VH-VL binders against Transcription elongation factor GreA (greA). Designs and how they scored, part 21

Target 1, 156 residues: Transcription elongation factor GreA (greA), of Dehalococcoides mccartyi (q3z8e7)
Amino acid sequence: MVEKIPMTASGYKKLEDELSTLKVKRIDVIEEMRLAAMDKDMRENAPYHAAKEQRGQIEGRIKEIEHELKYADVSEYTDTNTSKVNMGSTVKLRDPKNGECCTYTLVSPKEIEPLKGKISASSPIGKAVFNRNKGEQIEIEVPSGTLQYIIEDISF
Key: E = the ipSAE of ESMFold2; O = the ipSAE of ESMFold2 at other seeds; V2 = 0.75 times the mean of E and O plus 0.25 times the DockQ between their complexes.

## First folded at step 11 (VH-VL; framework fv_libivirumab)

Design a1 (from y4 with light chain S57E; at its last look DockQ between E and O 0.51; V2 from the best seeds 0.66)
Fold by ESMFold2 at other seeds, look of step 11:
Structure a1 (fold): chain C 156 residues (1-156), chain A 119 residues (1-119), chain B 112 residues (1-112)
Amino acid sequence: as target 1 above (156 residues)
Amino acid sequence: QVQLVESGGGVVRPGRSLRLSCAASGFTFSNYAINWVRQAPGKGLEWVAIIWYDGSKTYYRDSVKGRFTISRDDSKNTLYLQMNSLRTEDTAVYYCAREWRIFHAFDIWGLGTTVTVSS
Amino acid sequence: DIVMTQSPLSLSVTPGEPASISCRSSQSLLYSNGYNYLYWYLQKPGHSPQLLIYLGEYRASGVPDRFSGSGSGTEYTLKISRVEAEDVGVYYCMQGLQTPYTFGQGTKLEIK
């Protein structure tokens, strides 16, 4: 069996949505190539060559996504309702000083986007929250000092 | 829409004062540190000052310490830079930029406001 | 203060060709929490700076995948796999490890 690619349900859906969009775009690019090829002077057919390049990029990305979806492992993260933070958990962190909240989701390495709240278990935030319960106080070390938060909510 | 808008720039003589404002909208202002960054004409970017998300800490570049004061009013989603004893070398476009806690990225910048200090 | 040194300070690139900009810091930007506190910004002509890469390697929202950041410690690289006309501007690296935050001198990218 081929090595599985761990991801969250939202990561899987993102890939599905991208795949759908690319398949539509592929249809458009193939039509652009067909229309450009009606001009049989291939020496000055920049539109045809541009569309051919674009199609190559689209086909490559489609192939990559189809592979990732085929070997995706998302079963560990579906509907696991627990009081402890784990892979696939979404945590809401409350700053006890001002009551403001921020939200992070523990994701696989391929899905990391820190400014969108998608972090790894090995990140500073991930290490601080992993295996913790709702209501626990945590500390996150950053160059500017130690930040303190309370785990306000955990979901999947 | 997430936005920062600076205002209060102008032309002043050396030794005078000016107060810059930076109005924030479209995000929870109190979750972010805010920075002032300036750019002299034809020059690179130069960090000026930061105020923490809760207002508890401020830091300044050495050349403006004692002359500039950064502050924030979270009820108005507004950052300020009070610039006293202005010098010709303070001439620049001044940007405000929000900084993420933990990640320290400046992901949103204002359009800038121009300060000219001319004798 | 942490000194940030960019090279080259200027480059001219034919559209479709790659470009590479390096940034060296006077001390390590790798913090014990595992993050490299290194950032890349692009300032297009007449515009304010925009974030391209944060924490040395992550692309900001809306940044094409032809931009990539790499490096650790004291040496970092921004790569553009295929330069496009809209990439014209000045690229800055910045350290966000400690105040005063500091920028490199900038690298002006021009299209031939």
Scores: ipSAE 0.694, ipTM 0.856, lowest interface PAE 1.2, mean pLDDT 88
Fold by ESMFold2, look of step 11:
Structure a1 (fold): chain C 156 residues (1-156), chain A 119 residues (1-119), chain B 112 residues (1-112)
Amino acid sequence: as target 1 above (156 residues)
Amino acid sequence: QVQLVESGGGVVRPGRSLRLSCAASGFTFSNYAINWVRQAPGKGLEWVAIIWYDGSKTYYRDSVKGRFTISRDDSKNTLYLQMNSLRTEDTAVYYCAREWRIFHAFDIWGLGTTVTVSS
Amino acid sequence: DIVMTQSPLSLSVTPGEPASISCRSSQSLLYSNGYNYLYWYLQKPGHSPQLLIYLGEYRASGVPDRFSGSGSGTEYTLKISRVEAEDVGVYYCMQGLQTPYTFGQGTKLEIK
């Protein structure tokens, strides 16, 4: 029922650190706006308008990070654990029929390039391999039927 | 270098046969389905046939069923199209194109080979 | 067979200006696995087709980022943010959901 945002423990920590930094910057920008407003007509007040714009950007990013942290799912991920497929894992999939292999890496949405083997955790391949161990058989549904693979290797 | 190279085109009379070849290099041939796509002079692209990565399944457009046979020889990294009972409407440039499993993208195409069927 | 309908069939564009090509399918190309099995190819004059966009939205290797694909289900769009002289040719959409795979009629892009 609740859609979680997968992330590593280090990813979660990075968001926490960014949020803390942005909250401090917000305080500074609000003070810049206050000082700029003391001395000038708003129509001519470039410092005020610059600070207001910066505040908008900071508030937007804060809201985004707070959402990501609220829905974060870290309990199933580790930065260095290669025993299960996780975010950042590279998986080698073997076709049991002919022994040929293909390789995929679980990446963030900005990095998705399926023909280069970079896929999301929510893709058909990603869903099939996530949280699986070396040696497990997986199935991937495509329009022409079900493809079966064995996870031959997992690396980071 | 990843490439596909077609050969075997020519000029033949209706009712005759011709065999096209498509030579693959620079990639693991057995990981891909391969398609034949044709283009009549001045016309659009028309899918002809597919053979699956393991050779277990073949499919054809209706207008060539029973006349054309697609096959592959993975030991030679070569795809074939045997074209029997050729008709004037089979006149086209024939391309082979590799197809990714799961994604079905035709990311590599050959240069094409020309088949002309005329009386 | 899934019918693919492109519009416009011909497009004349001033260099540097945007272009947009639409493709409609007679049935949804969105499969239950989440992929849209829709592809865009460019055939430059005298050349073989080349893949531009796959699965409706992803750019193929070496394709400039001024090309983008969007859409889902039965409606898809190819956009070129700034047309260049090298973009001339015929653009085809294709469905790869089920055999027989089918192409749109093609859209010929020319420079004014």
Scores: ipSAE 0.711, ipTM 0.854, lowest interface PAE 1.2, mean pLDDT 88
ESMFold2 (binder alone), look of step 11: mean pLDDT 94; pTM 0.956

Design a2 (from y4 with light chain S57K; at its last look DockQ between E and O 0.64; V2 from the best seeds 0.64)
Fold by ESMFold2, look of step 11:
Structure a2 (fold): chain C 156 residues (1-156), chain A 119 residues (1-119), chain B 112 residues (1-112)
Amino acid sequence: as target 1 above (156 residues)
Amino acid sequence: QVQLVESGGGVVRPGRSLRLSCAASGFTFSNYAINWVRQAPGKGLEWVAIIWYDGSKTYYRDSVKGRFTISRDDSKNTLYLQMNSLRTEDTAVYYCAREWRIFHAFDIWGLGTTVTVSS
Amino acid sequence: DIVMTQSPLSLSVTPGEPASISCRSSQSLLYSNGYNYLYWYLQKPGHSPQLLIYLGKYRASGVPDRFSGSGSGTEYTLKISRVEAEDVGVYYCMQGLQTPYTFGQGTKLEIK
């Protein structure tokens, strides 16, 4: 199964805008390469090789963005309420039984590292906290039982 | 640095008792479940027991139920395994391993302490 | 008890070549919360076990990216894209779904 990439509507829009900008920049860089090659020996053409390297970076980023947009899941996510947990939020969860805290950040799939507190919005923790406010109680189901937490703090 | 250090192993005759300790440092001990895992000479890994982060739940493999007791003292950051009525089959290196809530991963293991039960 | 079955039990690999280890469970390790409670550990010669992969697919801190885990339900695979000399040891899968937690038999990886 191909993994979907959760993102906010504003995040999706930003990627679309970046893609458009990169496609224009790609056209410019390809033209710079063409012009540099027309009147010069390719063996000793530093401007051509610099543009070629820049083109490679642009092509790589374009492919990455096209992948992310193709597999994006934005239907359930928004940034209309900055006081609620959303993509990029860091949440501090307090166990009401003993007062101990743990901290998680909602990240994109490429950045997931659960033991470092980096989780997806689709993970058990992510689903439990997404779109919730400071002070709300949440539950997380694990095989050993139901864990209770209170959202102690939200930061961005 | 995050670490676990076992102690209390030794050589004993069958029917005797030993108490293993596992000292934790570098992390908030009360946030984690802790497990004992053992490995007989030349054999694979075998889970022995778990105590939950708050001490409210303990579980044991069938072969040690009633003989072994896992406990924790959070004021000393120490896990214990009281092993009574030891048998030759209990001969192994004993490891403690911390377990994350939610993820159940054993990400930190001790170096082990050796228990030998022989006549 | 959930039975964990590893194959192969022994591997001899030339450096730079890939390796693959399979683990089958007697029942699904996929829990209703969406996690597969499957773990891979490496025990290097003379050392205690170390976590490689957790929840079936996530790489533990400090584990090289040549290690990857895949699978769901009852079948799981650990892959090493290019085996290095430091990868020698015994690999164990474990289920963390229910007590008693159980390990596979181990797979000994050696350099040819």
Scores: ipSAE 0.632, ipTM 0.823, lowest interface PAE 1.6, mean pLDDT 88
Fold by ESMFold2 at other seeds, look of step 11:
Structure a2 (fold): chain C 156 residues (1-156), chain A 119 residues (1-119), chain B 112 residues (1-112)
Amino acid sequence: as target 1 above (156 residues)
Amino acid sequence: QVQLVESGGGVVRPGRSLRLSCAASGFTFSNYAINWVRQAPGKGLEWVAIIWYDGSKTYYRDSVKGRFTISRDDSKNTLYLQMNSLRTEDTAVYYCAREWRIFHAFDIWGLGTTVTVSS
Amino acid sequence: DIVMTQSPLSLSVTPGEPASISCRSSQSLLYSNGYNYLYWYLQKPGHSPQLLIYLGKYRASGVPDRFSGSGSGTEYTLKISRVEAEDVGVYYCMQGLQTPYTFGQGTKLEIK
């Protein structure tokens, strides 16, 4: 079973647009290969080999996008009526013990960079904050123990 | 810039004591656990000790337990390692490294300070 | 203690070619929160260690995208898609699941 891929409607649309562009580019590259293959001595046909390599990259990306679109879990998110933490939200978490804050943004799987504050909704932090309001206290379990935070702010 | 700077290394005889310091700058020290890691000449990395972000927990490798004490002074942004009853096998470069609370990554390391224990 | 075993212990690679280093742990590093508490560090000659990969697969800041980490549970792999001269040094895996934290023996990467 393949993991579902959460994304926004705009993210889905961007993938659709990229796919459409790649399919057009594929046609062009296949024609470049056909034209270059009419030359003799394929071992020294740099344009043919460059086009063949480019086609491989295009086919690979197309397959990847088609997979992502097929298993996409698209949620419609708007700034209006989204006062709770949701996909695309940036949350500021305050440690009540020392008052220090840390900031995380809920992002799609391709954008995850935990040390830069970009996390998934399924991460320990994401699960703890998802669908929560400003002011709520949350707990995050890690091997080293339980961490407690207060949602200080939510932005989009 | 974010950095850790160790100091206090030197050459001492077995049985003596030495105190290492690790000065932090460029980040909120109280948000991180801090670790000591050492490396004997020509050998691999060996974890020594950790102190929690709030100072509430400390852990040590068995070979130094009872001899070494890790501590932190958040008002000075400084980590300490008090090393008592030093042995020849404690000879190493000692690094401090900060650890993220949730991710446990050691993303910033100091340059190291050398401790040599010999007769 | 969790034992971390790296292979190979030494690796000689032609510039521009890929490299792969494996790390095995004596018990699973996958925690119930979904993270693999496995880390890769590079120690370049004469330098302190630097973080490359954390939680098994995420690249640290400033690490080139030719480095990637994969694996889960007890088996993990660090891959370099195109080795460059600046990649020479000793690579260590580490588990951060439980104290005492433990490192592999190291893998020395050299350019042919």
Scores: ipSAE 0.658, ipTM 0.838, lowest interface PAE 1.5, mean pLDDT 88
ESMFold2 (binder alone), look of step 11: mean pLDDT 94; pTM 0.957

Design a3 (from y4 with light chain S61E; at its last look DockQ between E and O 0.44; V2 from the best seeds 0.62)
Fold by ESMFold2 at other seeds, look of step 11:
Structure a3 (fold): chain C 156 residues (1-156), chain A 119 residues (1-119), chain B 112 residues (1-112)
Amino acid sequence: as target 1 above (156 residues)
Amino acid sequence: QVQLVESGGGVVRPGRSLRLSCAASGFTFSNYAINWVRQAPGKGLEWVAIIWYDGSKTYYRDSVKGRFTISRDDSKNTLYLQMNSLRTEDTAVYYCAREWRIFHAFDIWGLGTTVTVSS
Amino acid sequence: DIVMTQSPLSLSVTPGEPASISCRSSQSLLYSNGYNYLYWYLQKPGHSPQLLIYLGSYRAEGVPDRFSGSGSGTEYTLKISRVEAEDVGVYYCMQGLQTPYTFGQGTKLEIK
């Protein structure tokens, strides 16, 4: 059984856009190699070797992206999906002590930016909210102590 | 604009008191812990004190425990540092810095206020 | 108290060349929740400190990608891939694992 790769719809689109860009670059670099190969002395053909290296990088990345897209498990969030926190969910957490809220989105490892609210499912926040319902109380353990929140809202 | 502005610095003699203020604007003050960090002339950064987002916990560096008191007034978006029994080694620029819950990053710092303790 | 040790304490770099600053802590800064509570700050001449890197490796908002942080546990590194004139200042590592929070001694970066 081939392992599926979880990602959001926005993550999937980002990979598609990168793939499209790389395929255009591949065309350009193949032409650069063709032009450089018109030189008679291949041992001293730095432009050819530079283009060949670039092509290798592009081909490698293309294959990686094609694999990820082929085995992607894109979570579609419908009304039933917004009942529980999952990959791609945006969760609003309310501090019951003062009513203040903070918002986090569960993203793939490549998209993590904690101070922008983008965290992994394996992060302290992600583990606390994953598979939970709106209205549930959660606890997050950090060095400064235990933080308590209520899941105020779940969206995409 | 998100900012912190310190005030209340000055020149005082050893053994006297001084109260620093840190005014916050442009963000939800009650979501953040706030720290005081100081820097003696020509020296590095030295953490002084923290007060939690809800005011429930305060911690101090050993050299100021019992002399300094950190507090916050969320209705005025203001942090305070009451400094009693001042010593010459307390001479420094004092910064306030906000700290994110969970991540503990000090992403916004004030401009600093200078405290000079001399005889 | 967790002691933070930086090296070098002074660094003179030709513009466009890389720079590397090390920070060692007397205890692991990796907490059981998976985060490394290690931070890098830059204090430019005449300015207050600014956050560069948090939790060991994440760049703060607006920090150029030529800055990168790495490491885990007790050893951390800040790298600048191509030093620019605007990078001049004193770099501090800080641990945010437990109070009292502590800073390294600072590394002064100069252009030569």
Scores: ipSAE 0.673, ipTM 0.833, lowest interface PAE 1.4, mean pLDDT 88
Fold by ESMFold2, look of step 11:
Structure a3 (fold): chain C 156 residues (1-156), chain A 119 residues (1-119), chain B 112 residues (1-112)
Amino acid sequence: as target 1 above (156 residues)
Amino acid sequence: QVQLVESGGGVVRPGRSLRLSCAASGFTFSNYAINWVRQAPGKGLEWVAIIWYDGSKTYYRDSVKGRFTISRDDSKNTLYLQMNSLRTEDTAVYYCAREWRIFHAFDIWGLGTTVTVSS
Amino acid sequence: DIVMTQSPLSLSVTPGEPASISCRSSQSLLYSNGYNYLYWYLQKPGHSPQLLIYLGSYRAEGVPDRFSGSGSGTEYTLKISRVEAEDVGVYYCMQGLQTPYTFGQGTKLEIK
C-alpha cells in the first residue's frame, strides 16, 4: 500500500536540496573509508569505523528522502532561485590574504575541466562550496595544507 | 601572455654561490606556488624546491637543504633561488614552474637557465 | 620519498599506432579529497617540459584528444591512441602528493 505524502513546494525543494547534499557527501565518505583502510599509521582504525557508520546514516537518510519525493503530493510548486551554491552555480572565491579571485562552475562529470574552473560537486572545491551562501568563509583541504577562501559571488 | 623567464645561470667553481631569478608575467603571481626543477645533462627531471603562494612554506629536496634558499618578491613578480656551496652534482638546467593551488599541476614552465659547476 | 617507476624507458612506435606508458608509485597518490596527485609531462627535444595530464586523467589545455591518462592509487597509464611525429620526446610522470615531488625516470618515445 502506497500513501501520498502531502508537502508544500518549499518543503519539496528542501528535500531535494538535502538529497543533493547527501549524495555528494556519500561519495566523500566512501572515499574516506577507502583511504582509512590503507593507513598504516592508524592506531585502532577508528577513522574507518567512523566513516562506515556515517555512510550508513547517509544511505538511510537518502532512502527516506527518495521515498518521500517519489510519493510527494505537492499541491503548488513554484520554481524559486536560491542564493545557495548548487549544481550549475558559478562561484567566485576570494583569497582573504591577497584579495585575488578565482572562479569555478559546478558542472556534470562529462564537463569537468579543473584548470578551466569547471569542477564537480564531489571535488575538493565543490564539497567546500556546496550549499553555502555568499560571504561565507570556506576551507579546502589539499595535501599541502588547508586553503581559506571567501565566497565573493554566486551566479546561476 | 603567461610566461616565466629564468636568469642568473653561469659557470662557477665548486663552493661558490649563484642566485637564480625567475620573472613572471601575464598572471597573478601571488595566486601560485612556484617550484624549481632541474635537469642534469642527459638526465631526467629532479624537483629542487617549492615556495607556497603566500610565502608561508618552503620545502627542499634533501641534497640541497641548507645550501639553497627559495624566496619570492610578489611586488616584483619574481622568484629566486639562492644557491650556496655549489657542488659539481648541482650542474643542470634549472626551470621554474608555477603550481596551481588545489590541483598542484605545473602548467607553465620557464625556458630554463644553465648552471655549470666545474673546476 | 615516493618512488616513481616508469615502464618502458624507451619506446619505438610506427606512426598511427597506439603507445602506452605505465607509471607506478611506491605509495598511493590518491588523497582523501578524491584527487590522484599524478601528472604527465612531455619534454620535446630542445624544449622545456609541458603538462599533458593532471590529477591522473584530466587533459591540459591544448593537448590533443589522442592523449589519455588513467589509473588510481599506485598504478597509472598514459595512452596515445595514434602516435604522430610531433609526439616524439621524453615523457615523465610526477607525483604531486608530498614533497619532495618526484618524477619517473622518463620514457623516450621515438618514431620507427
Scores: ipSAE 0.679, ipTM 0.840, lowest interface PAE 1.3, mean pLDDT 88
ESMFold2 (binder alone), look of step 11: mean pLDDT 94; pTM 0.957

Design a4 (from y4 with light chain Y58W; at its last look DockQ between E and O 0.02; V2 from the best seeds 0.00; counts 0 for: pae O 6.9 > 2, placed apart)
Fold by ESMFold2, look of step 11:
Structure a4 (fold): chain C 156 residues (1-156), chain A 119 residues (1-119), chain B 112 residues (1-112)
Amino acid sequence: as target 1 above (156 residues)
Amino acid sequence: QVQLVESGGGVVRPGRSLRLSCAASGFTFSNYAINWVRQAPGKGLEWVAIIWYDGSKTYYRDSVKGRFTISRDDSKNTLYLQMNSLRTEDTAVYYCAREWRIFHAFDIWGLGTTVTVSS
Amino acid sequence: DIVMTQSPLSLSVTPGEPASISCRSSQSLLYSNGYNYLYWYLQKPGHSPQLLIYLGSWRASGVPDRFSGSGSGTEYTLKISRVEAEDVGVYYCMQGLQTPYTFGQGTKLEIK
């Protein structure tokens, strides 16, 4: 069954902005296709084929976003009066052995962006930090073994 | 077959004129802006001029303004570059390039015509 | 004029290995309509340039998916996931935001 998709207010707004941008790009791609299609021989019509490929990607992404927005369950994830890691928290982890730090933000599955450090609460890192306080030492189980970190900072 | 073919290059002395042509075939010429791009021997690409799809606007790089004139004759599917007061630094292979109207990509390039300006 | 700066200016790559070329613009190429007016061209030895990527990340027709473009604003990258012998030549970035259109210096890709 179709299930509600939890997301932050900022996540919802991000999807709305992306949708608006994609709808403009769709109009332009369709117009480029229309202009290119004035050439009857479509066998070697590079602008038509390039625009058609991009239109397919744009239409697919629009459909995905419209579904996510339709079933969105928006919660306000803000800087809360708690010291514990929860949904929407940004966590700075420090390796106590070498002092290296890394940061992650806990987001809903639809807001995951690994290159920006946005991870799910069900990931190994997410499970290890959830409901923990600043200063706690945590263990993260990964295929290569067990990693130990200290929660150096929690922000929102 | 979609193509652009340049012609009119040659060897000339500084101060002389040349007229380059770019013949288009296999596509609706009036849908596209067309650019001249040049490449000096052993150097990179350098944009020279553009004429819009409807001929309403032309733009030039500063070093050729007042000396070069880009034009198009859509009834002949042909782009032109009138090059006056040629200088040694104008020595290059000259390409014409088709620009998409919406996305501005240069997807079709000619084979180029060589202009040599030597004292 | 918008200055386009490529790095590196030359690459020597073992076949099958990745390659990455950076292009930086002196001004943002992101226009108010949401497009990045950044283009990548390849000039193979003895040939005219050919379009690879337009609007920062969109692949031209017939370009293999091992080529990808990314970036926004002032920083752009062309990546080749596995270099093949046919990829040799000079790669140029170009901005198409405003006239005069300007190219980077070129990046010469060679096989080791």
Scores: ipSAE 0.068, ipTM 0.623, lowest interface PAE 6.0, mean pLDDT 86
Fold by ESMFold2 at other seeds, look of step 11:
Structure a4 (fold): chain C 156 residues (1-156), chain A 119 residues (1-119), chain B 112 residues (1-112)
Amino acid sequence: as target 1 above (156 residues)
Amino acid sequence: QVQLVESGGGVVRPGRSLRLSCAASGFTFSNYAINWVRQAPGKGLEWVAIIWYDGSKTYYRDSVKGRFTISRDDSKNTLYLQMNSLRTEDTAVYYCAREWRIFHAFDIWGLGTTVTVSS
Amino acid sequence: DIVMTQSPLSLSVTPGEPASISCRSSQSLLYSNGYNYLYWYLQKPGHSPQLLIYLGSWRASGVPDRFSGSGSGTEYTLKISRVEAEDVGVYYCMQGLQTPYTFGQGTKLEIK
């Protein structure tokens, strides 16, 4: 039941580069913690606690990237048809109850900004629209309930 | 220009009624849930009520339930709050705020209208 | 109801220095769709509240990058990397996971 994470070859490479950088930073932070612990004053040891917090942030991001790379589905995209939603697509969604529309663009994980319409393929909106045709009805689950939309238009 | 403008506030005695209005302009009103949020003098923000984008659901904080009624008229781009059986603790500035239905963010707020309930 | 607790309740900061405000919820705000339904608002003196941060970490339109939100689950932080005079006001966290929506008590930020 493992969900694949669609991304471009460029997106995959960016994640690999970030991972490599973070692994180097992790080594540096671990050494900083070791050196701070040698200070022998454990009352406050602010340098140790600062480095420990930084390490936690680095470890968390590494785990995220490793998961994304492990389950990445790197599909080479070539725009031969606008009939189906894919990475890079801009999707216009229409509310069938009132006819009003909203627009979203499927972007890489680092470019995500939901209120600006930039979403991932793994987001609730992205999952609902991915590989769908113009005219299909989709559902989006949010805490307030399930929202219904029709794919009005797909562009690239 | 995206805007919400409240009106209908005033000074009333306990037990009386007021009806607040919130006029929307510059956006498609029917795409948004709208909330009422109030702020008593010198106090913090307190959520009061919500009406869903299609009007199908309303929810209230417990302290106003049964006394306040939120409604919307999409043909007039207007939100209403009917406040019955007013109490002194209802004294506050009342704001309307639009809510993006997928993300629940209150991204646009009105300027507020003042309700004073005193003997 | 989900209780939102802010700390500190007031903060006096020298211009150019950082500030940090914490917000704790009585229940996790992380929904199954992967988002944290946590928001930060700023109310400047004499004004209506304005959205700063949505979904825990995203800046609203026009909000400077010196503002950042972080955290997940039940613990969230708003950071201002360099406080400016225009940042004075009361900061509120809010949960938008379930009704009744609830706010923290507010944190008043002043320039020292």
Scores: ipSAE 0.067, ipTM 0.611, lowest interface PAE 6.9, mean pLDDT 84
ESMFold2 (binder alone), look of step 11: mean pLDDT 94; pTM 0.958

